# Ledger of designs, part 39: VHH binders against EARP-interacting protein 1 (eipr-1)

Target 1, 362 residues: EARP-interacting protein 1 (eipr-1), of Caenorhabditis elegans (q9u1q0)
Amino acid sequence: MSECLMFGMDCEARCMTSMTADEENICFLVGTNNIKNDKNQVNKLFMDPEASRLMSKTFRHPAGEVRAIAAHPTKSTILATCTADFSSLGGTHSITIWNIEEDKRTLETVSRLPTEQVMSCLEWEPNSMKCAAMTPFRPEIQLLNMENGPEIVQNLKIPLENEEDEMFSATWSPHHDGNMLGVTGGRTAWCIDCRTDNEYLKIRDAHIHRTISMDFNPNLQHVIATCGDDGYVRIWDTRSTSSALTSLHPHAHWVWSVRFHPVHDQLLLTGGSDASVVLSCAQSVSSEQQIEFRDDEEEEEDDDLVEKLQDGQLERIDEHEDSVYACAWSSADPWTFASLSYDGRMIVSNVSRKHKYALMQL
Key: E = the ipSAE of ESMFold2; O = the ipSAE of OpenDDE; V2 = 0.75 times the mean of E and O plus 0.25 times the DockQ between their complexes.

## First folded at step 26 (VHH; framework vhh_etentamig_d1)

Design aa2 (from x3 with K106R; at its last look DockQ between E and O 0.59; V2 from the best seeds 0.00; counts 0 for: pae E 3.9 > 2)
Fold by ESMFold2, look of step 26:
Structure aa2 (fold): chain B 362 residues (1-362), chain A 122 residues (1-122)
Amino acid sequence: as target 1 above (362 residues)
Amino acid sequence: EVQLLESGGGLVQPGGSLRLSCAASGFTVSKYGMSWVRQAPGKGPEWVSGISGYGGSTYYADSVKGRFTISRDNSKNTLYLQMNSLRAEDTAVYYCAKGHRYEFLRGYFDYRGQGTLVTVSS
């Protein structure tokens, strides 16, 4: 990677999402974690296309800490947060839908669901008003209807093997019409059909001690990736879970986030507690290895060899100085991604031109 | 069923000392990041001190560094805050707070106790 664009916030941050409703502009949202309620913000980070620079707008978040953030799938002015406010006895916590007030630089409450515990995961299903919320401390996922404010409509129970195990993540499958949720906790990954009580597929012992995150292959409905505290990323076929299809070892410490590229499923983006971000290739188990894309192929004289992608590490970003908790691909540009470390540093990066050419076969 | 019960508050003259205790149940104190936070009447909360689960590293806000000491006692499953050289601005309700297992993130916690009042007044 030749260049990274960086932005530093004044305080700690752990959660980030792309603004999925805006497919025209590169844009990310970051929420802060400061115990002083009046210091918390949502930062809108975007690219100025004329100046090729990272710009920011800061919006006050008046409901305390941002413990999770999710973008509305079709309205670029609407977002949701999981909020934590410990200023009163028992705490005042919520899942809140906000409207972005660009001119006032504030977030205006649209609707709020009070919660008794801090929710630390919030995942908006990209084609509906369904949302999944989770706390690490209960083996359950709350399913929400967000249409008329956040409303709990279902509670999915997760059969953790040990009471001391924690829940780590939830991720919607892009398959099955928004009815399948991937969930990690303890050493296990689950694929859960939300329409049926207690029906799930397990990948047991996906990582040595903790399976921290997972993602679904966007093009292959039975392929998932997991990451964990052993520094590995593993690719699985959910129909045959006794062993991984392949394993990559991109990090020297816990891997907190793993995301398939939304189009080129050979690419995987990871971030970890070794303060690094890695772009990896799993070409051998990808959809592009096996699919004819054109009915007529013209052979071209190839005077210069174009390097083809192989399995393994493609690029590494070492400019973070703290644990990387979140990574995201841009919704507007397939070659742009962002990463966030706890000290509030955000980095926006591009897939190198060499690897971009290999993927496009130019 | 995580429970945190703070005690040891009271009235103290400026320059005096107090030791706060936080009796914990439902988890093992030594395995989690733990914090003390305080809230003066009519003010927002302020993080005061923390101790990591792994390694037992201690952390302090600048306003209390050198005067306060955080510690824990595994045999009693109890967190402590020794407060010396107390000042009027230390007057607050002090809360014990539980963070994540095996990691410490300053100011990041999901459980807080009921608190114990410390009043520093001449």
Scores: ipSAE 0.347, ipTM 0.718, lowest interface PAE 3.9, mean pLDDT 86
Fold by OpenDDE, look of step 26:
Structure aa2 (fold): chain B 362 residues (1-362), chain A 122 residues (1-122)
Amino acid sequence: as target 1 above (362 residues)
Amino acid sequence: EVQLLESGGGLVQPGGSLRLSCAASGFTVSKYGMSWVRQAPGKGPEWVSGISGYGGSTYYADSVKGRFTISRDNSKNTLYLQMNSLRAEDTAVYYCAKGHRYEFLRGYFDYRGQGTLVTVSS
């Protein structure tokens, strides 16, 4: 059983991100979304390398609920949040850039963009000052330049299949020089080239009822993963989307998040409304496909049968008591990942030694 | 544009009843999770009741269970809160709030109305 470290926040939370700017420390940012505006916080969770303990620094979030959180790609003291503040008439929403004052335990507003709708997704492109923001209630993605404060530079229209469909996620491709965005809405997943505002790829009915999240394979430019209400993770070849390359069924209920391992693309991390986190293996469709050269030669029984990883569930974390809305791999340690459930429980886990060893032997 | 207009608030004696209304515009109430939230003077907001989109499952805070009933009239695009056996502690501004289509979470919404004041006093 992988050692799990747990931290419980005092408030509900749905959004989490890895601090990508800090490559030395295992750090995550979590935003809370409590109905009591003044209780909302951003928590910086980090592993104390000496004590092997999970530590937390809490910052008051004065702009109300945190509905999405993004870390600056290169500055560890900068973050952005999608905010919902209902202290005023009708509520006020924004995308706000903050400076983290660690000594003061405060967030200072750097810049703010008021938004008409509440945003539930904020994704910072790792290699630029671009962000993608999404609201469930409009079939569009807003692209923002964050260099001098949040500024809308483009609105991407998403052609949802039905009027009743909602938007669910936006994710940047690590490929195509920051110009490709993965989008999910309704039952559909899209890859959109932001330069042309044209659909690059469309996967209709990727899942039953809702396609909730997607991610790009870090090593294979033509491979994506989707997850949805049906409990499945499906991996697709963008060159041929008539059928999935493979389907995994890691959850008994809705899958809210799917994330490829940043290096070992056979590993996928998922969190679901069944209160579980699952580490799955998709070796058969990974960049590390073992060509079983069945050379008929003599099975010398060498006893050191290195257990080959098979497609399916490798590990399951069941310590959450509520829906897991977010999962993230650590940017500092590829064998560490975090999960967040709605009740504010965060779990930091490690890939088991067994599976680590198996992967390293591949 | 989404609009929520609450009405029906007023002064009532302990043990009395009120029916609050929330007229919605800019969206169809039956397709979204809807909630009532209240805020008493000097206190933070409290989730009171909710109804899910489409299926119309109803949810209540423990403090109001058995006394309050949430409902909606699709033809009028209106949300209601029937409040019976009112107590002094029910005194608050009551807000109507719009949530998501397919997921209902207590206190999780994108839009809130202006509210209507309910005062329970002898």
Scores: ipSAE 0.779, ipTM 0.904, lowest interface PAE 0.8, mean pLDDT 93
ESMFold2 (binder alone), look of step 26: mean pLDDT 84; pTM 0.864

Design aa3 (from x3 with G107N; at its last look DockQ between E and O 0.01; V2 from the best seeds 0.00; counts 0 for: pae E 14.5 > 2, placed apart)
Fold by ESMFold2, look of step 26:
Structure aa3 (fold): chain B 362 residues (1-362), chain A 122 residues (1-122)
Amino acid sequence: as target 1 above (362 residues)
Amino acid sequence: EVQLLESGGGLVQPGGSLRLSCAASGFTVSKYGMSWVRQAPGKGPEWVSGISGYGGSTYYADSVKGRFTISRDNSKNTLYLQMNSLRAEDTAVYYCAKGHRYEFLKNYFDYRGQGTLVTVSS
């Protein structure tokens, strides 16, 4: 049984991130899409360490809507947003680095890069000052250096197969020293080496119409997951992409987000337009295929069946009432995760004790 | 560089006790899952105990529950294994292992030390 804590805000929200620099406290940041441009905010949601209670602090976002949000990897007082302000003709849009002003409950501008288009994806590489930004209607990824404010240093062209196709997501690989970006658009997933603009691999037709998101296995450098509008999550070996290693069908509608557990890579977190959040197991293709037990039984033929989880759905969270656009594991407690639906409802949940112990092989 | 230096092993009679230490450098022990892993002569490695990097929760293999206690001292950047009621089957080289950030994995062993030999014999 999962423990679920809910927080609702007064307006639509589409983007969420964990506060990666805060390694002691469970903390998430959520940005709003308020139609009243001067009323947008970033909500800092955190757990009271003693009371197991979800708390919130609201910080005014004075640059309009928050279309994407990224936490600084090492400074818990710094974040970046993609901003959209439509109060003037043609709009005023940016990628802005902010300092959190706790006492004033506002965000103070540190630096700003004006953009011609509203950017809808902002992904900070967790070990560097590299950042990737994109808009869904241009087949391009903007690579940024964030050290002295946002600075575009490279523009990656993405070879979409059809002009009608959209770009959906970008995700940094943990295995390539911050040099590989996973990208989804149309029906395709790409892994791209940013140093050479080299398309390391391409998985065509990963989903029937839209490959919406992807993630890299934290332990197996050749394994990725994709999700799409067919309700499936597929696991791929990048060395042999003609067919998926395994397919899971956790959702009845579009899957917007897929995330491996940061440690136990058989566990996948997904959220979809069926208003559900699902924890799925892909034991058969994980680094944790074996269960350890007594010494005298280490080489038993039936070892893989003893106390092992099976592929498929482990847990389902149905407390959302709108499409779930974002899911994230906590940076402080890897057994805690959050989900955000479009109506501004956020749910913070834990992996049930039964499944946690099974995943740890205890 | 990551370094792990195990110590505290030795020859002990059945029923005796030992305390193993693992001095870590190049990373902060409290930020990572940490494990003790042992390897008996002629056998593969066996996970013994782990401590999570979040909250410091402790975990034990069934074969050692109630007899062994894992702990750490953040000020000394050191991991410990207190072993009580030792049995002949506990004879092995013991290694400390660095896991992923915040959590250990039982099947993934990043250990760099020479280990420390524990021999339980009359």
Scores: ipSAE 0.000, ipTM 0.285, lowest interface PAE 14.5, mean pLDDT 84
Fold by OpenDDE, look of step 26:
Structure aa3 (fold): chain B 362 residues (1-362), chain A 122 residues (1-122)
Amino acid sequence: as target 1 above (362 residues)
Amino acid sequence: EVQLLESGGGLVQPGGSLRLSCAASGFTVSKYGMSWVRQAPGKGPEWVSGISGYGGSTYYADSVKGRFTISRDNSKNTLYLQMNSLRAEDTAVYYCAKGHRYEFLKNYFDYRGQGTLVTVSS
């Protein structure tokens, strides 16, 4: 059993991100969404390399609930949050950029953009100062320039099939020079080129009920993964979307998050409302497809049969007691990942030695 | 535009009853999780009751269980809170709050009304 480190926050939480700017330390940022505005905080969780324990630095978030959190791609002291403050009449919402004052344990407001609605998704493009922001209640994605503070530069209209459909996620492709955005809403997944008004790839009915999250294969430009209410993860070829390349069923309930491993694209991390985190293998549709050259030659029984990874579940974490809304791979260690459940429990785990070894031999 | 307008608050004696209303506009209440939240003077907000979208499952805080009833009238697009056996500790501003369509979470809202004051005093 892979060693799991746990940290429990005192508040509910749904959003988490890896600190991509810190390549040396395993660090994650978590935002809380407590009904008591003054209790909300951002937590920086990091692994103590010497003690092999999870440490936490807590920062008060004075703008109320954290509904989404994004780390600056290159500055480890900068983060952005989507905020919800219900202390005032009707509530106030914003996208806010913060400076982390680690010594003071405070967040200082750098800049703020008031928003009419609560944003539930904020994704920072890894190679630019662009962000994508989304609210469930509007069929649009807002693209923001974050260089001089949050500024809306483009509104992408999403052609939802039904008026009652909601938006669920936005994710940047690591490909296409920061111009491709994956979007999920209703039962549909889109790949949208932000440079074009009407050119998008659409996967209709990707899942039976809701298509909740998606991710791009880091190695294959035409491969994406989706997850949804049906408990499935489906992997697609964007060149032919009539059917999925493969389907995995890692969860017994809603899958809230799917993430490709950043290097080994046969590995997928998922979190679900069944309170589980699953590490799945999709070797058959990965960039590392082993061409079984069945050379008919004599099976010399070499005893050291390196167990080849097969499609399906590799590992399951069941230590959560509530819905897992977020999971993320560490930017500092590709074999470390984190998961967050609604009750504020964060678990940092490692890929098992067994599976690591199997992957390295491939 | 989403709007929530609470009404029905007022002064009531201990043991009395009130019915709060929340008129919703800009969305269909039957399709979303809805909640009542209250905030007493000098205290933080407290979740009181909720009703899930579609199926209409009802949920109550322990402090109000058996005394309060949440309901909705779909034809009027209105949420209600029937409050019976009111106590002094029930004194608060009561807010109507809009949640998510498919997931009910007691403390996770997108919109909240301006509230209506309920005062329980002898």
Scores: ipSAE 0.753, ipTM 0.887, lowest interface PAE 0.8, mean pLDDT 93
ESMFold2 (binder alone), look of step 26: mean pLDDT 81; pTM 0.831

Design aa4 (from x5 with G53Y; at its last look DockQ between E and O 0.59; V2 from the best seeds 0.00; counts 0 for: pae E 14.5 > 2)
Fold by ESMFold2, look of step 26:
Structure aa4 (fold): chain B 362 residues (1-362), chain A 122 residues (1-122)
Amino acid sequence: as target 1 above (362 residues)
Amino acid sequence: EVQLLESGGGLVQPGGSLRLSCAASGFTFSKYAMSWVRQAPGKGPEWVSGISYSGGSTYYADSVKGRFTISRDNSKNTLYLQMNSLRAEDTAVYYCAKGHRYEFLKGYFDYRGQGTLVTVSS
């Protein structure tokens, strides 16, 4: 049974990110989603490596609810949030860049862009100052330049099949030099080249009613994963989208988050409304080189037997008691991941030694 | 364009009752979870109650549990809040809010009406 480190917040929370600029320390940022505006926080959760325990620092978020959170790609003291402030009648919303004041335990405003809608997605492209923002109720992605504060520089229109469909997620591709954005809405996933006048590649009907999230394979530029309200995770080749390469069924309810492992692309991390986190294997469609088998007795006698991972579920974390809306791999340790449920429970987990060993032999 | 029109507020004595209504238009009402949110003078908004798209599940803040009842009539595109045993601390502007499609997800609500004022005073 895997050991989990657990931290509970007194506030509801929906969004989490790793601190991508800090590749030396296991660290995650969590934003609270409490409608009581004076109760909202950004929590920095980190591992004390000598004590092997989870620690936290709480920073007041003075702009209300944190509806999305993104870490600055190169500065570990800077983050951005999508804010919803309901202290005034009708509400006031923004995309705000903050500086973390460690000594004061405060977030200080660097710059702010007011928005008419609450944004529910904020994705900082990891190699640039480009950022994508969206709301579920508009078929648009706003592209932002974050260099001198958040500035909208492009609006991408998303061709939803039905006006009743909602937008769910946006994810930057690690391929194409920061110019490819993955987007989900309705039952569809899109891959959009931001340079080519919104020309789209799409996977229709990826899930029964809702395609909630997607991620790009870090090693195979034409492979993506999607997840949805049917409890499935599907792996697709974007060059041949009529059927999935494979389908995994890790959850009994909506899957809110799907993330490839940043190196070992056979591993997929998912979280869902069944209050579980699942580590799944899609070995059969991964980039891992096939181990050559020889019938030569000399090689067979000298070789150590290595048990290969099979497609399917590897590990399940059942310690959450509410919908798991966010999962993230650590930027600092490839075997550590975190999950966040709406009730404010944060769990930090490790890939088991058995599976680590199998993966490092490949 | 989404429209939410709250009504039924007024002045009432402590221990009294009111029934709030919200007429919804501009979206397919029966496919969305709905909620009531209130804002007391000088305070931020407070979530009060929520209901699933079908009306099969209802949810309440601890401060109103046992006194308030949320309901909906999908044939009339109308959301209701029955408020009993009212207290001075229930004084607020009450807003109805459109939630996420098909699911009740606390924290994902859009409210755009002017609200209806409930004043509980002896």
Scores: ipSAE 0.000, ipTM 0.317, lowest interface PAE 14.5, mean pLDDT 84
Fold by OpenDDE, look of step 26:
Structure aa4 (fold): chain B 362 residues (1-362), chain A 122 residues (1-122)
Amino acid sequence: as target 1 above (362 residues)
Amino acid sequence: EVQLLESGGGLVQPGGSLRLSCAASGFTFSKYAMSWVRQAPGKGPEWVSGISYSGGSTYYADSVKGRFTISRDNSKNTLYLQMNSLRAEDTAVYYCAKGHRYEFLKGYFDYRGQGTLVTVSS
């Protein structure tokens, strides 16, 4: 069983991100979304390297609910949130950049962009000062320059199949020099080149009902994963999207998040509304496909047959009691990942030694 | 544009009843979970009740369980809150709130109405 560390927040939460700027410490940021504005906070969770325990630093978030959270790619003291404050009619919303004052345990506003609607997705491009922001209620993605405060520089129209369809996610490709964005809405996934006038790859009906999240394979430029209402994770070749390369069924209900392992693209992490986190293997479509050299003749000496990883479920975490809305790999340790359920429970887990070993033998 | 218009508030004696209504427009009402929230004078907001998009599931805060009933008429784009056995502590502005599609999450919404005042006093 994978060692799991748990931390319970006092408030509901749906958004989490790894602190990519901190390569030395396992660290995650979580934003809460409580109806009481004054209770909302950003929590910095980090592993104590000496005690192997999960520690937390709490920062008040004075702008209301945190609906999305993004860490600055290179500055560990900077974060951005999508905010919602319903103290007024209809609510007030923003994208806000904060400076973390760790000693004071406060967030200081650096800059703020008011938004007309609640934003539910904020993704910081890891190699630039670009962000993608999304609201479920508009068929568009806003690209922002964050260098001098959040500034909208481009609106990407998303051609949803139905007018009633909602947007669900945006994620940057690690490829294409920060110009490729993955987007999900309705039943469809898109890969959009931001430099072109609506040139995009479309995977229609990627899932039954909703396509909720997607991620890019870190090693293979043409491979993406999607997840949705049907409990499936599907892996696609963008060069031929008529059918999925493979389908995994890790969850019995909606899958809210799918994440490739940052290095070992055989591994996928998912969280779902079945209150589970699943580590899956997709070896057959990974960059490390084992060429079964059928060497004919040599006698299977009983050598300790290192169990080869097969496609399917490797590990399941069932310690959550509510829907898991977010999961993330640690930027500091590739064998550590975190999950967040709606009730504010965060679990930090490690890939089992067994699977780690199996993977390393590949 | 999303609009939520609450009505039905007023002055009532302890033990009395009121029925609140919320007229919704600007979105496909039948596809979204809905909630009632309230805010008493000098206090923060409190989630009161929620209902799934189809009306098949209802949820209540412990403070109102057994006394309040949430319902909806999707054909009329209207949310209701039947409040019985009202107490002084129920005095608040009651707001209708738009939840999310196909999912009910307690206290999670993207739009809140202007509210209607309910005063419970002898």
Scores: ipSAE 0.767, ipTM 0.896, lowest interface PAE 0.7, mean pLDDT 93
ESMFold2 (binder alone), look of step 26: mean pLDDT 85; pTM 0.866

